# Ledger of designs, part 7: VH-VL binders against Exosome complex component CSL4 homolog (exos-1)

Target 1, 208 residues: Exosome complex component CSL4 homolog (exos-1), of Caenorhabditis elegans (q9xxd2)
Amino acid sequence: MLAETLVAPGDKVLDAIGEYRMGKGLYEANRRIFASVAGFVNVYGFRDKSDNLVQVIEVRRSEDQLDNELLPFHGAIVTAKVMAVGLRFAKCDIISIGDKVYKKRFSALLPKKKLRPLEPELSEPFKNFVRPNDYILAKVCEDAEIKDKFVLSIAEDELGVVLCRGRFGEPMQKVDWNTVVSTRTGKTEPRKMAKVPQKCTLPTQSVA

## First folded at step 14 (VH-VL)

Design j3 (from a6 with heavy chain D101E)
Fold by OpenDDE, look of step 14:
Structure j3 (fold): chain C 208 residues (1-208), chain A 120 residues (1-120), chain B 107 residues (1-107)
Amino acid sequence: as target 1 above (208 residues)
Amino acid sequence: EVQLVQSGAEVKKPGESLKISCKASGYSFTSYWIGWVRQMPGKGLEWMGIIYPGDSDTNYAGKFKDQVTISADKSISTAYLQWSSLKASDTAMYYCARFYENYYSYFDYWGQGTLVTVSS
Amino acid sequence: DIQMTQSPSSLSASVGDRVTITCRASQDISSYLNWYQQKPGKAPKLLIYAASSLQSGVPSRFSGSGSGTDFTFTISSLQPEDIATYYCQQEYETPYTFGQGTKVEIK
């Protein structure tokens, strides 16, 4: 059923807009309607100035915190796995919020501009921050340029890498907030480590 | 309709400079990458490098770094590939292609190619 | 650099035949693999992205599968218009390397 359907960014809501007017939280691509935010599909009607009945379809968040935790939401701190590092984005899977593991992974992008508060480096900015297979604490945020995926930020000091492995799959140890060392080779590598008081509890999923 | 139109075939001698172009239309030029791919005669595709016209960020394959220059003029939605000094080994077909970057990325639209022949 | 190795380098099959091409990555690239078709004298065309997602407008006889290091491209029923060289390409990390290509011909 369309109404009250839980959707994530990029999910198709309608094959066509039809008789609906597009409200907030949606975008159109190839005449199909997609969610631009996580939330519930809502349909409401009103009469316009000409006394015509207008139906609006939108995606909205619930006021219920429990409902909001069903999907990643803006401002939430999540655990994500870096799947790959692209040019403008690191490609990530959101795994959990706090100690709650999601039933499924959510695709997310970590833009280079969200790595630090300062302006990002143009060339290969991710090398000093995150690598594939790293687990990160990140904040879900909004990006006007990205409508079809969750967007992550690790710009805050408390956010960043919480678990990483070396090229041989060995554990890496934190040297400082910007450096890790291989337990196998002793080689240091740059990482933006999250400044957390204690070790972050990760989901039961092992670092591949 | 998205289109990439490349400049015409070039016949050059070793040591000469060359700049070929790729004009884009039908989309926001500054919102997509443009990559260059080399194909030597009878050979496969080689990723050379890529540029983001929005901020002119560039990335090169090691093999092509400092061998070619990739640039873009966003005012006319055109990307360029240039050589300061051509070699016979630069003889190849060169393709530009739009690169869509998201959680998954790909080259979704390609130019028709520019044949560059370098011979004495 | 990540090396992409295709197999076979060339093949000849009859119209209606099932054609299978494999691509192996030198390391785990998850599902970050694309397949392109290049017909003689033409530019490449995207067929498959994300290892298994069919590009819009591409016939359903084309498919892709695999994850990690081993990937497969399949034409369920080879057609005359499918004469081309096919390339895999990883988009896991730069440089975004291609396989050496597989030339498909009709008997």
Scores: ipSAE 0.837, ipTM 0.952, lowest interface PAE 0.5, mean pLDDT 91
Fold by OpenDDE, look of step 15:
Structure j3 (fold): chain C 208 residues (1-208), chain A 120 residues (1-120), chain B 107 residues (1-107)
Amino acid sequence: as target 1 above (208 residues)
Amino acid sequence: EVQLVQSGAEVKKPGESLKISCKASGYSFTSYWIGWVRQMPGKGLEWMGIIYPGDSDTNYAGKFKDQVTISADKSISTAYLQWSSLKASDTAMYYCARFYENYYSYFDYWGQGTLVTVSS
Amino acid sequence: DIQMTQSPSSLSASVGDRVTITCRASQDISSYLNWYQQKPGKAPKLLIYAASSLQSGVPSRFSGSGSGTDFTFTISSLQPEDIATYYCQQEYETPYTFGQGTKVEIK
């Protein structure tokens, strides 16, 4: 059942619209239906003017605030896991906001330009900032070029890596705000470490 | 409709220079990567490198670094792959492909390929 | 570089058969894996992205599964038009390497 499924922008909701009428919070691309907003999938029916039963599919927030899971919003500080580092973006999963752990991991992108206040170098800028399996404190922000995913920034000094793992899953230790060291090899690596201690919520089932 | 049209087959001699092209249409050329993939005769696909025409950011596989040059002319929505000095071992089919980068990334549209034959 | 190893290198099956191809990555690449089909004399075509997501317009007989290091590509019922070489490709980190390919033929 699609109903009550938590979705994020860009998530596929349906392979095809089928018998449904598209409601709010959705868009169609390549005959597939995607969420344009974060929320819960809702399906409701009504009788049209011709007394035909029409089913509408939409994405909405829960009416019950107590049951409504907090969703990432612009300006929010979140904990995210770096899943991979691409060419223009680091690929991240938003895990929590404050002490609230999401039931769903929200896909997010960390653009090169959001790593520091100044425009980073074009070639492999992520190597000096974040690596896969790092957990970061990041701010949810808007990007005109990215509309189908959450966008993260770690440009502020208070934001950045809070937990590092090496390529083989070994823990990394902070040396300073720009450097970590492998507990396995003793080799140092560059990281943009968060400068302000904040509470971070980490999932128990994290991929090493 | 998204299309990538590559230049025609080339027959060259070792030591000659070559520049092949990939003309894109049907989408914003500066908003997607263009990658080059080599396929030697009877062999598999090899990722060579990629360019973002919007800012000319370029990334090469180590094997092809300094062996080829990838460039783009955004004014005519065309990407290029060039050699300064061809070798017989450069004989292959070369494909350009649009690379969509997001949370997940992939080559979603491909050119028809350019056959390059280098022989004495 | 991340090495992608496919198995088998080639296979022959009958129309209607279930075909399975495996791809192993030299390291954990999460779900950042794509599958391509290349028919003889043609350019590759994207079939599967994100390890298991079917590309638009691709028949439902094609599927992908797996995460981490081990991935599987499946044709539930092999059709004559499926004669091709199939490639996995990781997009976890550059260079975005391909598997060596699996040639699928009909008996």
Scores: ipSAE 0.840, ipTM 0.952, lowest interface PAE 0.5, mean pLDDT 91
Fold by ESMFold2, last read:
Structure j3 (fold): chain C 208 residues (1-208), chain A 120 residues (1-120), chain B 107 residues (1-107)
Amino acid sequence: as target 1 above (208 residues)
Amino acid sequence: EVQLVQSGAEVKKPGESLKISCKASGYSFTSYWIGWVRQMPGKGLEWMGIIYPGDSDTNYAGKFKDQVTISADKSISTAYLQWSSLKASDTAMYYCARFYENYYSYFDYWGQGTLVTVSS
Amino acid sequence: DIQMTQSPSSLSASVGDRVTITCRASQDISSYLNWYQQKPGKAPKLLIYAASSLQSGVPSRFSGSGSGTDFTFTISSLQPEDIATYYCQQEYETPYTFGQGTKVEIK
């Protein structure tokens, strides 16, 4: 779940909408994007009639949570949380499909060979792409070797990290498609960002 | 039946080289990691590093990086741990173990251990 | 590197006693923690993975709990064959470090 990014009505969510489609729970004022309700920031994707990946940003209430009757299927675009980064796989939890958050989480593996269209070299560490507690936009795929878990891919340019925090829980701001910077320390970290005009930085949670 | 059979005990002097082996059987050797774990006399377990025999990918704990070499020969389903120059502090029991990597990961099968003694 | 600290270093208990061992990680490791048993003169054996999941063939008197940084391993009713040293291991990030071990003896 995306519960780690809590906002209140009136909180600024984005400086500009960019290429996101504005979802529910948001409004625009002076070209800035604000939460209209209390809830959790979520980013999800779907393919439109022209087969373009559309990314939607929204604020969700817990009442919108889907009963977990629709399983992730081959080709589905899902939002997943990176739970840990292993040796050949990142360990992920699928948390939503489209705009619907699952009640039940589905365990998934993100193989190193699914990080880019061509398999990364052995010397290239997994941490250049994803890290624990990242939220990723990924495609469910099949794998001949992996039968007991869902398998994810972020190989497509529009797939990858959509929300990340630094080691102190602070927002990370996109520098480019391969780099984020800590809003607290100023230090950079590599990531494979989903290609979208998105800031990884979210506003400070407010009481009122 | 998965088995890991290690080479026999070694008695060596400081400065000598050594290569100990771990022969695997009963499973697809190239599809699982093999790790090495050190246990010094009277001490606990230390994770040294692992190898994926399918592509020779390795990962070492920092204190063992450049101190040992982990390798595998997939034609004979055997993993190796090698020192170019032994020290007295290398005296220990060395285990190889198969590492199952999935959403949850662990060592599921262990070799019997190889005792290495390094003394003058 | 993630440091894993076990407590106590050793303990003695009577047959039938409840035995509790703790393991603390130096950072949040979620539930990526394993417990191994090593009987004297033998290789280790996996008992518990995912902090609380019992490996097949392991007696139900063994259990584990915890997440984040603090983990507990319990033997609900100590048996004579449980004399061993018990190790926690994190598998959250390399190196996959072990705790220093807890030696369990019968009183």
Scores: ipSAE 0.786, ipTM 0.901, lowest interface PAE 0.8, mean pLDDT 86
Fold by ESMFold2, last read:
Structure j3 (fold): chain C 208 residues (1-208), chain A 120 residues (1-120), chain B 107 residues (1-107)
Amino acid sequence: as target 1 above (208 residues)
Amino acid sequence: EVQLVQSGAEVKKPGESLKISCKASGYSFTSYWIGWVRQMPGKGLEWMGIIYPGDSDTNYAGKFKDQVTISADKSISTAYLQWSSLKASDTAMYYCARFYENYYSYFDYWGQGTLVTVSS
Amino acid sequence: DIQMTQSPSSLSASVGDRVTITCRASQDISSYLNWYQQKPGKAPKLLIYAASSLQSGVPSRFSGSGSGTDFTFTISSLQPEDIATYYCQQEYETPYTFGQGTKVEIK
């Protein structure tokens, strides 16, 4: 399910929680994740006490997220939608900062040089990293030449794609940190996936 | 003031090579794409390809890939379009144009065009 | 490649008439569409970007609308100097294809 998609109570959101932490508006049944309220699917990141970027999936009611006074600032972690992939930039809309969804989207640019810590080779196509309609976790940064738009980076390992669909609108499943597979066609596509923090586990006795 | 000045008209025979130029002035040459657009006599515009002079990054339309070479010399702020072996079907007007890339992108300044005629 | 289809291929209209040209993309291109004007013997000139935004210095009788796959270009009151061929162009993904053009003439 992509962000901005309306779900009703009882709609399946995920086949498994996977690398996400379960947020508001969701419940688990038969190891699957369902909406518990009507609303829109969202994924956001926050830094825990150990500075790990945790990915939270939630369902938000529209009235809960219509007021936001905090503008994007340098260093902020935002959720953005990739609107189109140009030649040297991906064109993005900033949707939210942390758990706060903006009333008004902000236009932003994701430069090719901000896709990895080391700039991608000229031969590496932009589509290996992000594609239109992907949702990404990104950091707002400064750029010496771009002053009229927010500039984003997904260079850090914990930044990158968090939700995507294939060409037919179907869910895509993570194969590894650089590859997703279509649930409809079985065909793989490259992406730069946002890496998750190591899961915490509670002490338990061995399963016998 | 931004200007793109193209080389003069060319009359060639099939099989000959050709390199036409587009000299840019009034802006930072290495910071904007230069594209080439073909217009065959009495026909519409065709996007051929584009170069970023700062690092020579190129992108070609499939039908022109391997048919032409787009290059740039940043020391003289000049972009080039070249053929190794011209065909009669290459007879056309060729425009260079500066491509502004931002959230919305477009060709904002155009050269005057170079007429290439290929005939026996 | 994204195919851009313009309609009509040509038209004749009187001075003062409202002129409408359509452009259809073979897939959703959001609002990443430009309109250019090319007068005979001249280089093209950008009129509209982002489907509906007028370029600086373009007369207000020109307008554009649409998103997704269907786009419209309008001249509210045709003037003699508007005789030209008009092209749409998508800038959603390479190659940044043009429509085939619409030639506008005065009757």
Scores: ipSAE 0.776, ipTM 0.892, lowest interface PAE 0.8, mean pLDDT 87

Design j3 (from a6 with heavy chain D101E)
Fold by ESMFold2, last read:
Structure j3 (fold): chain C 208 residues (1-208), chain A 120 residues (1-120), chain B 107 residues (1-107)
Amino acid sequence: as target 1 above (208 residues)
Amino acid sequence: EVQLVQSGAEVKKPGESLKISCKASGYSFTSYWIGWVRQMPGKGLEWMGIIYPGDSDTNYAGKFKDQVTISADKSISTAYLQWSSLKASDTAMYYCARFYENYYSYFDYWGQGTLVTVSS
Amino acid sequence: DIQMTQSPSSLSASVGDRVTITCRASQDISSYLNWYQQKPGKAPKLLIYAASSLQSGVPSRFSGSGSGTDFTFTISSLQPEDIATYYCQQEYETPYTFGQGTKVEIK
């Protein structure tokens, strides 16, 4: 119900802001988050002054969508939807780059070897990381073997799932960085959640 | 160009072992999946399982898991389907096929089939 | 496992007829659906991938449509060489199951 979900002014978008930064088209009332305009829900990555990748949630009007003149480029942080999970790749659609939502989605592949920073000695199923209909924050990479599609990575801690739904279409709630729980059934599912970095404060310097 | 050549027809008795082969040529054997598909006499196609010869990663359909073994020898670009103890119900045509995996995936090249007959 | 159900199981049509075959998935598979042709005594051959994309070298009288759970395969004008059994296959999740097949014959 979140990304690409059409909302009207006054619709509830979130029960709580959580780890998101509030973007355009939203307002808070009684600790709940509502749409202030009609449009589509989106989550994107933003680098703050401290180089932390924060997750921004917004509502975009339909006329805010851009033509596909700016292609995803190596190193870009994109929002993508997982369409299906294959054998060695998850099939993804790139939806946006930063705060700019594409008019036309770009096809992309998320290789199994790009799920973690190091190749695991023990294999884990793809479903422990991502599942169809998840929305992920990913980095566009180059691959020596794959040249006909964009290639994504979620290996970095700050990359991974940002929105997901359960088997009944219900919202899933983060339990920890590796687990979500169904708001309907109470059952948990593993995921690789995109981590929000710990608040980084510089040490207070004294004259001493 | 790309070619998959399977071993010849087999006539076996129940309880015997069997290993049929699928020799690939015209492409990088270790870079594509090879799948096995069963077709019982007069019946449809059944996806049995698949192997990635580069690392021997396998995936079996549940009904065939522990009933057959899929393997590959990359030194001779050959995939195998193996039974330790054949049953009469194993009588079928068996195809190997190359699986192209990308955003859209499919079997793009097929072997000619190996007829396996198991009877007393 | 995702069950793929084809309809009809067989059909008989005249040369030049429009032939339609349907395939239903037991769950949403988006457009991750292939169609194969198997002529009598031959190995299967890919005709259509991505529900509607025609494989190179396949005649334009073949087409496919649909997404989600309901898919349609059409031969716009049946030719004698189109006598075959046609199979859908999902490639959404393993095992990559086939439909039971639709036998097409000339009447």
Scores: ipSAE 0.787, ipTM 0.902, lowest interface PAE 0.8, mean pLDDT 87
Fold by OpenDDE, last read:
Structure j3 (fold): chain C 208 residues (1-208), chain A 120 residues (1-120), chain B 107 residues (1-107)
Amino acid sequence: as target 1 above (208 residues)
Amino acid sequence: EVQLVQSGAEVKKPGESLKISCKASGYSFTSYWIGWVRQMPGKGLEWMGIIYPGDSDTNYAGKFKDQVTISADKSISTAYLQWSSLKASDTAMYYCARFYENYYSYFDYWGQGTLVTVSS
Amino acid sequence: DIQMTQSPSSLSASVGDRVTITCRASQDISSYLNWYQQKPGKAPKLLIYAASSLQSGVPSRFSGSGSGTDFTFTISSLQPEDIATYYCQQEYETPYTFGQGTKVEIK
């Protein structure tokens, strides 16, 4: 049954819209219907002004905490691994929420620049705010321009790099909230380090 | 339909300046990157640089940094590649291409190419 | 810069043959690799992205595989229209470097 199926951004919901009217949380590409948000597929019906029965298909966000174990949701703080750093985005895999590891990895984009006017601009010093193989605490955000992937933010002070590696794959040590040092070369590099209280331990399974 | 149309072939002398163009149509020009790729005669493809017309953010390969200038005019959906002083070694085919950036990124549409010949 | 090395530089095969091209990256680039086709006198065309995803409209005889440093491009049954030079390209980090190309000809 299509109804109550959990979907992530970019997941195909329908091969064609058919007799359904497209509701919220969906977008159309090449006549196929995809989820633009994380949630569950919902179908509801109503009678229009001509007394015709109309069926609407939509994706609704889940408010159930149990669903967070299955799918990242807007506003959630997640642990992600930086896979690559592109031009406008770092490419990330979402791994876990809190101490709960997802059954699968979810693809996400971490913008290098602010997506919204209210978000602090990562100053030029943060051009290299993250590097491949870094683990970050990030907030799941929505971007109207990005419909097919999760979007992450590390703009908050409590968010950012929690574990980082150097260019040779060596562990890096935190010098301050904006700087790490290579254990191999002794060279310092910029990183936006998360201001995490000492009690936040990364799930050990994510590092193995 | 997405199209990139480049300016015509150029024959120049060493020391001359040159600006070639890439006109885009069929999509939001400010929402995609435009990259430039060089192909010397009988050789492979070389990534030169790229521009995001939305904010004119540019990135160059080290080899081409300060050797060329990439720009864009969003009012006419056109990207440019220019030289202040051409060299004989600049003789090549130059392609512009739309770059889609996402979790996976690629050049999905290409111009037809502009042949630049620099000879004394 | 990440170096991309293709093998072979050129090959000749018969119509209907299976053709395999390899691409090696100088470092781990995960699956951030694309394959392009360039026919003589024409601009390149995207065939494969994300190492193994077929671009829309591309014939199913084309495929890609691999991750990390080693990648493979395959034509399951070579057709006359497939005469071209094929390029791998990494999109892991700038500059987005190309392989040197593999020229495919028909016997």
Scores: ipSAE 0.886, ipTM 0.957, lowest interface PAE 0.5, mean pLDDT 92
Fold by ESMFold2, look of step 15:
Structure j3 (fold): chain C 208 residues (1-208), chain A 120 residues (1-120), chain B 107 residues (1-107)
Amino acid sequence: as target 1 above (208 residues)
Amino acid sequence: EVQLVQSGAEVKKPGESLKISCKASGYSFTSYWIGWVRQMPGKGLEWMGIIYPGDSDTNYAGKFKDQVTISADKSISTAYLQWSSLKASDTAMYYCARFYENYYSYFDYWGQGTLVTVSS
Amino acid sequence: DIQMTQSPSSLSASVGDRVTITCRASQDISSYLNWYQQKPGKAPKLLIYAASSLQSGVPSRFSGSGSGTDFTFTISSLQPEDIATYYCQQEYETPYTFGQGTKVEIK
């Protein structure tokens, strides 16, 4: 009856606890039982050492709710994949923070203004900095006008491209901080390469 | 309410110049791209180019580069498409449209169109 | 430039029929694809963005799917007011090219 029902904090779950043992995500007020968190009502049972059926009622967070508790935060250093390069933004998916690889991707925007430190003008094409399918080391930041997406910056010298592939999917090798070379064709391409410490961990490649 | 109001239909001869307009209202003109889309008689839509009125940044499709000029006057919230020398092949309907750019991007508001007829 | 190819170029169907239009990109464009409806004599109107997301106010009989190079637009139950030409558009890289259009008519 109650199982798998979505509830919000303050919703009544039971008029009385009855034979249930109170589990996580519930509280009692005036002998009534309420949800203390948003989530799904779950009932499970086991037999105790006297062979009595014990039923536990709880509210569990959904996997989406759990993932929200692990959101990237302002100032965090993340690894992101460049999905496409638009006009004023690169479209990115946040893949990981530190050693933690997320189970889902978080959409983010990399503004053209965040490709280099604050300057009066930036006239270089976006493609000189990042390209689709690059992996970048970036910092999560705030933007006065963008409130519905994570915003990234690679302006600091230690931020930028950490892995990129050429036209044929081949690895590209760093030549210097602004240039990579195709391991297949020998041709160079501009990129803003991250100046990272010698020891770092990179994420695994995702299916396209 | 967001509105894009275009200038009226034009009948011109080959070799003449023309500047058509797209007046925007109901939003911050300098904060969105304005694009131009051509539709030749009986044909589909063609992306011509766009302008960001805030800094006049432009991007043209290759076939239209050097054939038309896209500009904007932010003091009157108006975008323009202009030709220095029209050709008969420029006969078409021309739409302006606001381009929303985010993680996903699209034309969300369109002008009513300006019919340009070039005949000798 | 990325070429967008729609199929079919035109179709006729009865009210209530399921209508399917396909769009193929000349390269992988992930999910950066839009669908527009243009009724006769009118400006285009956005229906679907991100390959599958309905724009606000668009009836639920419209849907989209696909990623990469192959995309599908569906009208689950054709209505008389759905007579229009439908266009896909990629927004992966400039120029943001349109498909050639699919004209939908009622039998």
Scores: ipSAE 0.752, ipTM 0.886, lowest interface PAE 1.0, mean pLDDT 86
Fold by ESMFold2, look of step 14:
Structure j3 (fold): chain C 208 residues (1-208), chain A 120 residues (1-120), chain B 107 residues (1-107)
Amino acid sequence: as target 1 above (208 residues)
Amino acid sequence: EVQLVQSGAEVKKPGESLKISCKASGYSFTSYWIGWVRQMPGKGLEWMGIIYPGDSDTNYAGKFKDQVTISADKSISTAYLQWSSLKASDTAMYYCARFYENYYSYFDYWGQGTLVTVSS
Amino acid sequence: DIQMTQSPSSLSASVGDRVTITCRASQDISSYLNWYQQKPGKAPKLLIYAASSLQSGVPSRFSGSGSGTDFTFTISSLQPEDIATYYCQQEYETPYTFGQGTKVEIK
């Protein structure tokens, strides 16, 4: 069956699992795949640590129709919030992918070496690129040494800060790709600004 | 097993130099920060600074910047804390500790401490 | 620098008592707060990270809570081996400052 097909418990979804990995709402019997709940068939994909595309088939309940929760994958463009700036990493929460806001947050690390295309880390402090509470447009990367967290990059010109606030919580305005200015005080701060910030999606309300 | 073994207690006079050591074993020395923490007699813990032995990157608390030097020798898996001219106010216990940096970061393993006494 | 203020500076309690220690940060540090235990004559030991996450091998009677500027550390049932000084530490930004410590003693 194709995505968006309505099924009931016990309906056959596939004659064989084939290239898919089984997700929620399915069970296998006699090598065939059946729905275990009522709902709509959904298919989504992600890349594992070895860069293999994994496609998952599932059944989402009728109440959860169109709930498309793609895990962040290598090469994905995500919006993340900078939670803190450490020594070698900024600590980030991935909030959305494309125009879809996740219902949970994914922990991620932004390495200092991923702030620019070349390794310029020796001279400039991390805070000249991003600061806590910034929202950034970033690319999900793989890292040879970091396997327990998503790894982000803002090295490309299209990537970087899309929203930030000053010391009084006021909006900051872009002056150029390396500088923002306070709308309250007129003072400037360095940042690595994204070239196309309008493509990111942020939650409009924060739930407790 | 991760282990940090510090050099022995020191008794010095004001104006003398001193270099104390912290020898690491049981893990990849170049892949973790080593920090130094001061504890003056009867007082609490003070973060002094930290080094990444893989590239010798350092970060100092302001009050200790230019008062001490933190260094490492990766060939013998040893970090150092050094004074060029000790003061009586440097009398304290000094700990080295391994700093794990990830999404959450902390000191996960500590040396036994090195007592430094500076008196005339 | 972010200042970390602990309360109380010392306390004395009976075995089995619930013990509560507070830590206040001079600015919002989210949940980037650690708790350490230092027994007399020993090096410190990590108990809690991320404000509330228990380090492996640490007894479940220890717990932490809070975010932002106000944090709480609790020993649900004080044991004789818990005699120590307890320190909070922020890891939000360098220097990663400690609180002044809370000395816990048995009555």
Scores: ipSAE 0.772, ipTM 0.896, lowest interface PAE 0.9, mean pLDDT 86

